# VHH binders against q7zyf1: the designs that were tried, part 8

Target 1, 260 residues: q7zyf1
Amino acid sequence: ALRIKVISMGNAEVGKSCIIKRYCEKRFVPKYQATIGIDYGVTKVHIKDREIKVNIFDMAGHPFFYEVRNEFYKDTQGVILVYDVGHKETFESLDGWLAEMKQELGPQGNIDNIVFAVCANKIDSTKHRSVDESEGRLWSESKGFLYFETSAQSGEGINEMFQAFYSAIVDLCDNGGKRPVSAINIGFTKEQADSIRRIRNCKDSWDMLGVKPGATRDEVNKAYRKLAVLLHPDKCMAPGSEDAFKAVVNARTALLKNIK

## First folded at step 1 (VHH)

Design p6 (framework vhh_8pnl_2)
Fold by ESMFold2-Fast, scan of step 1:
Structure p6 (fold): chain B 260 residues (1-260), chain A 120 residues (1-120)
Amino acid sequence: as target 1 above (260 residues)
Amino acid sequence: QGQLVESGGGLVQPGGSLRLSCADAGSTFSYNAMAWYRQAPGKERELVARISRGGSTNYADFVKGRFTISRDNAKSTLYLQMNSLKPEDTAMYYCAAGWYLSTGLYFDYWGQGTRVTVSA
């Protein structure tokens, strides 16, 4: 049987352990309950009629365990990155989690050969959502990562995530430990992704176009044309590009009403 | 662009002193948290000292009182003043640059290291 190593990463209290427990309930055999913030277990899954033995390391997300976590990044085939859709700071921390893993693996260890599944968790929450699906999906897909909306509480999205995640890891293993070429083509650029994220975080129409308050009609139109081309549906397949494009169009219209 | 270049390593006798420097060619030095790590042959890389954007410092117990980390934002340079050196301090010393997030301190840029040998 194929043996793979999976780790989970994310801030404290985003629901990582609940996701692992939910999927592995009745299939999870705990082998080690760490006193050092790492929970270890094994499970068996069947993907494409193959039996796969999965070693799962659920790593404590607290900064206190930073020095301990670095021991466990090595020889990993898959990573589950978890954040809480109701707490934007947990989403903003994802780049830090990637940097922490990259640091441990060093220059010879490349995260491009690891399958990442991003879990936008707690979608069942009755609280106001602070990270929209399009924002989370854009961040994830811009890095070649799988993206899922999940609720450990309800079970929504959990089985779908794990099935796709394990299938991708099997494909990686069957391709000599390298991600298939098709997984690298995401249909948009870093510039497009950065522009969409910037527009979503803007407070007013001037900010959306990237111009200062009081900009001239020509400056407004120049900024608009640049963004409209960048975010046009036939040029940009990025999640959230349609909403960003509409926001840019609306911003231009609003600003030009007062500039005769 | 964010290449870190360490210098100042060398051979010194027990009880001696060395000052390590790390120059950052990038434009983000003043925004970064900075750190010194070390790695002895056959051992894992370990934290020696960290310094925040604002100058707050944190030291590993085994160097506390002997080493001093400091930064010069105008020169984009990080320093490690090492006093009362011991044979156990023999290692490659690495400069690291990172940032603070709500959940902690993370490093993304690393230098190639500078060798420190403490022998009688």
Scores: ipSAE 0.000, ipTM 0.086, lowest interface PAE 20.9, mean pLDDT 76

Design p7 (framework vhh_8pnl_2)
Fold by ESMFold2-Fast, scan of step 1:
Structure p7 (fold): chain B 260 residues (1-260), chain A 118 residues (1-118)
Amino acid sequence: as target 1 above (260 residues)
Amino acid sequence: QGQLVESGGGLVQPGGSLRLSCADAGFTFSDYWMAWYRQAPGKERELVARIYSGGSTNYADFVKGRFTISRDNAKSTLYLQMNSLKPEDTAMYYCARKYTFGYTLDYWGQGTRVTVSA
């Protein structure tokens, strides 16, 4: 039987433990108590008629447990990375979680060989949603991560997430512990994803084109052409690309009206 | 370990510009969120701008369109370009390393003072 190690990451109160509890239930056997900030358990799952033994480390996201979490990042095959769609700051924390893991794995550790399942959790919430699906999906897919909309409360998305997650880990293990580079055609590049995220965060037409206030007509058109080619519908299938492309077109139009 | 060191503060007239720098020699700079905070006398420390490892940025509403945060990973340096400065921008400015949003994990610098006054 294949043995794998998975961990959960994410801020306090995003629902990580509830996701694990919802799926695993009686399949999860806790060996460590939550007093140390780590709930360790074992479970068995069947993927494509193959028995997999899973060691799960449900890590508390509170900063109080930072020192404890540091010891559990090594030798991991999969990460369930969770945020709360109703609290944008939990989504904004995801890059920090990746940085924490990279720091503890050190220069010889590489997260590129780990399967990540990003859970946009609490989609059942009656509160206003603060992180759009396209934003969460773009962030996740730009890193080669799986993306799921989940509700630990209702169970929505949970079974789908775990099935895809475990299947991807099996594929990773069968590929000598390396993520198959040719298996994922996400339809866009890191440069395209970074540009879309940058444009989304810009409120000024100069910033959207990446030029300084007072740039010449020629400089504006040069920047526009570069971004228009990069984000062209035939070249970019990224989530949010249509809005980013329209923003770039509108930014050029606005700036050129005011240039003498 | 290592230490964050802010520089570039000073006295400027309203409407002026200033560029702050934050240098770090102690960790892999490109892997961290970096942020600028400020604290005016008698007020709580408040977030001014954030920049994520991938280059994405967020700004407080009171500085949008006036301030620009940037990073140079090769130089392990964080910058804050401040334009159209106002008297209410007067504060001690701090560079911070962050792992998770809403939590302060290590490294505040000593700060650099910005005074905007006639």
Scores: ipSAE 0.000, ipTM 0.116, lowest interface PAE 17.3, mean pLDDT 76

Design p8 (framework vhh_8pnl_2)
Fold by ESMFold2-Fast, scan of step 1:
Structure p8 (fold): chain B 260 residues (1-260), chain A 121 residues (1-121)
Amino acid sequence: as target 1 above (260 residues)
Amino acid sequence: QGQLVESGGGLVQPGGSLRLSCADAGSIFSRYAMAWYRQAPGKERELVARITYGGSTNYADFVKGRFTISRDNAKSTLYLQMNSLKPEDTAMYYCAAHTLFYGWSPEFDYWGQGTRVTVSA
């Protein structure tokens, strides 16, 4: 039987433990509840008619547990990265979590050979949502990560996430511990993803086109042409590309109205 | 295939000090949390202190302020500095390591053979 190690990562209070408990309730045999901020358990799952034994390490996200977490990054096949859709800072912290793991794995560890499932959690929350699905999905898919919207409270997305996550880990193990080549074709480039994120965060038409206030008609049109080609639906399949393209078209129209 | 070997035990008078060492003769030290356990005559084995690879420590209440656990990762050696020793500290002291492969558990993957500490006049 295939044996895999899975860890959870993410800020405190994003609901990592609740996701794991929700899925593993009646499927999970707790081995040890460590006072050091690591909950350890063993579960047995069936994926593609195969029996898989999973060691799950639910790691506390508080900075206080940094040194404890460092000891659990090695020999990991899968990571569940969790953030709270109602607290944008938890999403912004994901790059920091990746950096922490990369630092601890060193040159011999390759995060490219680890399956990541990103959980945009607490979609049931009545609080204002601060991270749109398109942004979370774009960030995740640009890194070759799986993306799911989840609610530990309602159970929405949880079983779907774990099923896809374990299936991807089985595929990785069957491919000699490396991600299959098909997983690197995400239908868009880093430049396209970066442009969509930049445009999404812009508040005025000058910034959206990447020009300085007071740019000439020719400068506006040159910037527009570059972005329109880059984000055209035939050239870009990235999440949020249609909204970014529309924003670029509208920005050009608004600026040219006032330029002579 | 790691082997843990304890040393530094002996006879000491109440109020005295001893420093225990645990050396890894194999290849286990760089990835493991390490611990000291003890077993007194007629009693069950009990946790004394734990230390993570990064140096974070946890102590049993009965040794807080008296014992200090530390490790030297370059030398693959674990230490227990025991101060203000009491007759109740008389026990066989065991070094233990837990691998990340099998998960964190109160049951450790690797144990030493133990070193005897006797505190008496």
Scores: ipSAE 0.000, ipTM 0.126, lowest interface PAE 15.4, mean pLDDT 76

Design p9 (framework vhh_8pnl_2)
Fold by ESMFold2-Fast, scan of step 1:
Structure p9 (fold): chain B 260 residues (1-260), chain A 119 residues (1-119)
Amino acid sequence: as target 1 above (260 residues)
Amino acid sequence: QGQLVESGGGLVQPGGSLRLSCADAGFTFSSYYMAWYRQAPGKERELVARITSGGRTNYADFVKGRFTISRDNAKSTLYLQMNSLKPEDTAMYYCAVDLRYSYGFYDYWGQGTRVTVSA
């Protein structure tokens, strides 16, 4: 049977263990080893009419467990990378988690041959949401990662995430542990992604168009045309592009109303 | 786990129309970006159209103005309306979850639906 190794990554208290337990509660054979900071289990799943054995290492996210975690990054086929949509610092920590893994894999290991499923977790929470879906999805897709909105409490998104995740890992394994050569157009460029992020952080209409306060009507229209083409619905499928395009259109209207 | 099942293909004359459908069997369809892609015998698969969870669409240049992708989240069904069909549109058509990552991965379900355009 095909055997794969999966690990979880993310800050403490983002719900990694709850996600794993939610999916595996009827399929999981615990091989509890009392190893501090790492919960180990085995499950069997059926993907493409084929049985696969999954070794899951649920890694504690606290800095205290760093020395334990670094032993388990190697020989990994998949990563479940989790953050809490209600705590923006857990999302901002994701680049740090990738850096930790890259450092431990060394020069001969890169993360490009590992499947990542990003879980924007706790979407059921009634507290203020601090990371928009479009923000999390854009970050994930810019890195070639799968993105899912999940709730371990309700079960929303969990089965869908694991099914897509395991299918992608099987595809990777069938291609000799490397990404398939099939070309997939992700539908947006780095320039489009960077523009969407910039527009999201803008404080006024001048900033949104990338012009200085007091710019002329011609300068406003030139900047508008450039951004409108870049973010046009036919040319840009990036997460958040709809809101960014609308913001650009509204910024132009607001500025031209007040330009003499 | 749920499956996507394609239907609506057939034999048509050049200039004819077909409507393809893709139905799920019980997973959260509405959360996904969805795509139609096609594959002619002996060729690589090619992307035809994409649709976001919110309904925004994007089309390959070779079908723009002729094909329309749409979804009905309440019915968990994806559609592709194909007008002004050409012999070059002859292929097996598949629906897929659009995962948008560097692995080149699309999960297509069932055996697809065959479209043949010939006189």
Scores: ipSAE 0.000, ipTM 0.310, lowest interface PAE 13.4, mean pLDDT 78

Design q1 (framework vhh_6qgx_2)
Fold by ESMFold2-Fast, scan of step 1:
Structure q1 (fold): chain B 260 residues (1-260), chain A 125 residues (1-125)
Amino acid sequence: as target 1 above (260 residues)
Amino acid sequence: QVQLVESGGGLVQAGGSLRLSCAASGRTFSSYAMAWFRRAPGKEREFVAAISWSGGSTFYTDSVKGRFTISRDHAKNTVSLQMNSLRPEDTAVYYCAAGRYLYGSFYTPDEYDYWGQGTRVTVSA
């Protein structure tokens, strides 16, 4: 039987343990680990009529547990990366989590050969939503990661996430431990994704075009042309690209209306 | 109003030590990576050291590995750079930076959103 190792990553209180518990109810066999900050269990799942034995390491997200976590990054086939849609800081921390994993794996480590499932968790929350689905999806897909909207409380999205996640890991293993070409086919670049995120965070039209207030007509048009080519719908398939392109067009129109 | 303010620079002889500190105000940087860059006279800014948002990972340019140590204190909202075995080639203005990385690059100045004004370090031969 195929054996795989998966870990969970994300800030404290984003619901990582609740996600794992919801899926693994009565399927999770706890094992004793001397290491504090790690919940270890073994479960058996059936994917594509195959029995898969899964070793799950649910890692505590607090900085205090850094030295514990770094021992468990190696030899991982899958990562469940969790944030709370109601707390934007947990989403913003995802880049830090990736950086920590890359650092601990060192030059020999390649996260491109690891399946990541991003869980935008707590979608059932009655609080305002701080991270839009389009933003979470854009961040995830720009890295070749799977993206899911989940609620550990309601169970929404949990089973679907795990089934897709494990299926992707099986495909990885069947491809000699390398991610299949089809799993990393994204229709946009890092620069396109970064530009879309930047535009969404801009407060005014000058910021959207990346020009200083008081820029000349020529400077505005030069900046616009660069962004229009980069974000053109025919050239950019990133989530949120159409809205970003429209924002750039509207920003140019607004600025040029008031320039002599 | 967001500010990063460096301190601890000065004149030191080769082989000596200095500790630089960067104090952040106007916001909490607990979700940001923090870094030190330097600019020597007549040269461009270069990466020196960085520390991840969690404080769990540190990064150094090869020329300072084993000599410099970066650390952070979330409660004080500060980042520090302990510089040992200083060399004349370490003479530069040292800048504190804070940034959020979409792809984990600590080495590029363009990845950093906030910058201090710098503190001068002079190492005499």
Scores: ipSAE 0.000, ipTM 0.121, lowest interface PAE 17.9, mean pLDDT 76

Design q10 (framework vhh_6qgx_2)
Fold by ESMFold2-Fast, scan of step 1:
Structure q10 (fold): chain B 260 residues (1-260), chain A 123 residues (1-123)
Amino acid sequence: as target 1 above (260 residues)
Amino acid sequence: QVQLVESGGGLVQAGGSLRLSCAASGFTFDYYAMAWFRRAPGKEREFVAAISKSGGSTFYTDSVKGRFTISRDHAKNTVSLQMNSLRPEDTAVYYCAARGLYFTYSSTDYDYWGQGTRVTVSA
């Protein structure tokens, strides 16, 4: 039987413990709850006729437990990275979590050899959503990470996430402990992803095209053509690309209406 | 109540060295990760270096790795940046920043900021 180590990461109160508990309640009861801020669980799953024993470490997200967390990053095959769709700061903190893990693994550690599943959690919430699905998916897929919309309360997305996550880890193990090249999203580039994020955050049509207010017709059209080619549906499959493309088209139309 | 005060900036020729210091007050220094960011004229703020709350872990941007060293002194509540082999492209205003959760290389994640200290490296 294949044995794998999985950890969960994310800010306090994003619901990562609830996701793990909901999944484990129907498989294995957590064996140990440490006072040092780590919950330990064991689960058994079957992927493609193989029995896999999973050791899950639910890491406390609080600063008090930083020194404890760093010891547990070693020898990890999978990470469940959780944020709350209703609190944008928890999404913005994901880069910090990745930086902490990279730092603690040191020069001999590489997150490219680890499967990441990003959980956009609390989609059942009645509060205003702060992080659009396209934004979370774009961030995740640009790093080669799996992306899922989840609700620990309703159970939505939980089984789907774990099934895909474990299947990806099996593929990693079968590929000598390295992420297969096919696991990296080849449907878009960093430049395309950065452009989509920039356009989403723009306040006016000049900013969307990347030109200064008062730019000439030729400058507007040159900027438009560059972005239209970059974000064209035939060349960009990135999440949010269609909306970004439409925004660029509309920005050009608005700017050229009064330029003579 | 929280204050971060930078010092040590100035003018230096290419190949020279400078040591920046940041004095922290008004918070429990030992529970915060500390970082240095810089902003060149006409550019965005960029990450330079970070140090964990214990001082056991340091992180650097590729362009300064091997030339800059970040350190902290818990007794004095200070964080320092030793800058060696300075280059004209290191010219910027350098900012000290503190984060309670963990260090990151994104400026938007930091809780507290200093006013900045100017570093100019001549060719």
Scores: ipSAE 0.000, ipTM 0.129, lowest interface PAE 15.8, mean pLDDT 77

Design q11 (framework vhh_6qgx_2)
Fold by ESMFold2-Fast, scan of step 1:
Structure q11 (fold): chain B 260 residues (1-260), chain A 119 residues (1-119)
Amino acid sequence: as target 1 above (260 residues)
Amino acid sequence: QVQLVESGGGLVQAGGSLRLSCAASGFTFSSYAMAWFRRAPGKEREFVAAIRYSGGSTFYTDSVKGRFTISRDHAKNTVSLQMNSLRPEDTAVYYCAATYLSGWLYDYWGQGTRVTVSA
C-alpha cells in the first residue's frame, strides 16, 4: 500500500489545525503529541481507485517549537501551507516557512519534488481582507503550488483542496517521485508574473511603464507596447493580468496627456 | 533582459579565501531574494546560501556555516559570497540565482563561476 507523509505549516492562529480537524474528523485516528507542538494522525483516503495511508503532522507555528519542527520536515511528500487572508503578515511569512523547511532539509532535500497546497484561509471572515485572491494565487501558482480559498469555519474549499492535493501526490508517486513537468506549466511565464507583481506595487504612471519621469512620447509608447503585449489577457493567463493590463493602459493615457 | 553575472572564481589552496560577486540587471533587485548554488563534477546542483529580498535573513547549508557569508548591496545591485577556510570539497561551479520574494523556486540563473580548491 501507498503511504505518504504530509505536514501543515503556517503562522500561529491562521486556522491550519481547524482545516485538518474539519477534514479528518470521523475519518482519522488522532494521536496527539501536544507537549512537543506536533499533532499527529493517520487516515486512509481513496484516490484514483487506490487506498492510500496518510500520516499527517500538524506542526505548531510558534517560534517556541522551532527545534521540534525541524525533525519533522524530512521524508515529506506533501505540504499544506496556510495563511489568513485577513492578516497580510501571515501571507508574507510563507517565504520564511519555505526557508525554514529548506534550511532543515539541506541540499539533500529537494522541495521541487514535494507537492504544496496553499490555503488562503478564513475567507468567511467579515474582517477587511488584506490579501487579494489574485495575489495569493499568483504567488502560489508561480511556484507550481496548488492554491485554494478556504474556510475551516464553513467548510468551503476544504474537500476540494484535499482531493486535489492527494491526487497530485499520487501523480508524483506514479512518476517516480518527481513532479510532472505539467505541474510547472501554468499558462504564464515568470516574466509575466514578475511584471504583474511589480505593477501592483507601483505608485505612479512613470513607474508602471518602467520609464523615467520626463520620458518622451516615443519612449512612453515603446514601453507601453512591450508591456501591453506581455500582459494582454489573451496572451497571459496569470492571475491579476487583466488589472495589470488596465493599469498599463491607464498609465499611458495619463502620461501622454501632458507630452507631445 | 534579466542578467546575472558572476565573478571572483579561481584557484585557491585549502584554507584560503575567495569572494564571489554577482551583478544583477534587468529586474527590480530589491524585490528579489538572492542565492548561491554550486555543482561539483558528477553531482546535482546544491544549495549553498540565500539572502532574503530585505537583506534581513540569511540561510546556509550546514557544511558552510561559519565559513561562508552572503551579503547584498542594493546601491550596486550585487550579491556577494565571502568564502573563508576553503576545503577541496568546496570545488564546484558556483551559480547566482534570483527569485521574486520566495527564496526557493529560483526564476533567474547566472552562467556560473568556477572555484577550484587544491590541497
Scores: ipSAE 0.000, ipTM 0.124, lowest interface PAE 16.1, mean pLDDT 76

Design q2 (framework vhh_6qgx_2)
Fold by ESMFold2-Fast, scan of step 1:
Structure q2 (fold): chain B 260 residues (1-260), chain A 121 residues (1-121)
Amino acid sequence: as target 1 above (260 residues)
Amino acid sequence: QVQLVESGGGLVQAGGSLRLSCAASGFTFSSYAMAWFRRAPGKEREFVAAISYSGGSTFYTDSVKGRFTISRDHAKNTVSLQMNSLRPEDTAVYYCAARLFGYSTYEYDYWGQGTRVTVSA
């Protein structure tokens, strides 16, 4: 039987322990060792016609548990990254978690040997949402990660996430530790994703086109052409690309109104 | 061949100490978490102690916490269990176990044949 190690990462109180507990009800034996700060579960799952033995560790996000998290990053087949859609800072922290793991795996570490699933958690919340689905999906898919909208409270998305996640890990193991070709087909580039995020955060039309105030008509048109080609709806399937393209078109129109 | 060989068991008086050792061969020792389990006469096998593959984390069942210490030596491919303040209820056959991909109280890849520990009143 294939044995895999899975870890979950994310800030404190994003609901990663609740996701594990929700899935563990009737399947897993959840365990917690307070002295080491790590929650873990042990289970057997059936993917296709195979029995898979899984150890799933819930990495504590509390500062005084930091030292013990690092030693468990090695020998991992899957990672579940969790954030709270109602608290944007938890989403922004994902880059830090990813950087920490890459540092611990070292220069010989290959992230392509690890399946990542991102859980945009607490979608059941009736209060405001501070991270749009398009932003979370764009961040995740630009890195080749799976993306799911989840609610540990309602159970929404949980079974779907684990099913797809385990299936991807089995496929990776069966393919000699390499991601299948299909798993890397994202439909957009990192440059396109970065440009969409930058445009979304711009304050004025000069910033949107990446030109200085007072730029000439030719400079504005050159910047516009580069972005229009990059973000054209026929060439960019990224979430938020249509809004970004529209913003770029409107920025050009506004700037050229007073330029000869 | 993968092999785990336990040693150090024997008869000891209550309040005494004993050190168990397990010699591992046939696998990449530094990639495996190591554990000790025991089976008392007439009882099921139970978890006693475990040490992570890096040696940075140790785990104990409540009944031995503060009395037993698990350690490992990567250069010698050994794991040891130092047992202090032994009690008659510690009487059992002690088994060494190895597990790839972290710590678990349920599923281990390799098991030794066991070493007997008898604690007299």
Scores: ipSAE 0.000, ipTM 0.125, lowest interface PAE 13.5, mean pLDDT 76

Design q3 (framework vhh_6qgx_2)
Fold by ESMFold2-Fast, scan of step 1:
Structure q3 (fold): chain B 260 residues (1-260), chain A 124 residues (1-124)
Amino acid sequence: as target 1 above (260 residues)
Amino acid sequence: QVQLVESGGGLVQAGGSLRLSCAASGRTFSDYAMAWFRRAPGKEREFVAAITWSGGSTFYTDSVKGRFTISRDHAKNTVSLQMNSLRPEDTAVYYCAAKYGLYYSLSPEAYDYWGQGTRVTVSA
């Protein structure tokens, strides 16, 4: 049977352990590993009528366990990357988690050969949501990562995430340990994704169009035309593109009303 | 501040039964896997049985499968070990242990909290 290694990453208390527990309880065949800050388990799953043996390492997110975590990044086929939709700082920490993994794998390591499933967790929470679905999805898909909305409490999204995740890892292994060149048409480019993220973080109309305060009517219209073509609904299917396009249209209107 | 306290040990003849209980205090163990280990006279700790945080899955060492049953009660913050068809080889001090996280471990070193143990003696 095909054997794969999976690790879970994310800040403390985002619910990553609960996600793995909910899926693996009835499938779990425990094996021991004498260590601190890492829980180790083995489970068997059936993907496309094949039996797959999965070695799962549930890694503690606290900085205290950094030296233990760094030994386990190597030889990984899949990563479950978890954040809490009610705590924006856990989402913002995802880039830090990727940087830590890249650093430990070194110049010979390449995360492009690893399947990532991003879990926007705790969607069942009654508290105000601080990370919108479109924002989380755009971040994930712009990196070629799978994106799922999950609730460990209710079980929502958990089985769907694991099935897609394991299927992608099987495809990776069948392709010599490299991601297939094209399995899914995502409908947008890196430039479009980067522009949407930049616009989302702008609070000023001048910055939104990428011009300096006091720019002329011609400069404003030139910048607008470039972004409007790039983000047009007919040409950009990226999550958040409609909101970004509307923001660009509104920024132009606001700036031009006061320019002669 | 956190304690695990075992009870239910004693002397029993081969073929008999005992029920061990472990009461946890000082915190809720809802996110902890629970396990029973034993130490026979002159030997090191060995794994006996474990139960996941939710109680949805259990695991037993081969020598006790079918004879022992582990269970937990989240409301009472307790874990129990029902021991049937006891053998002289089961003579040991039995320890309750708690490990943070989903997965139980077969290794004693993985556990964060331990009880003081309860003695079980099985006579021929």
Scores: ipSAE 0.000, ipTM 0.134, lowest interface PAE 15.3, mean pLDDT 77

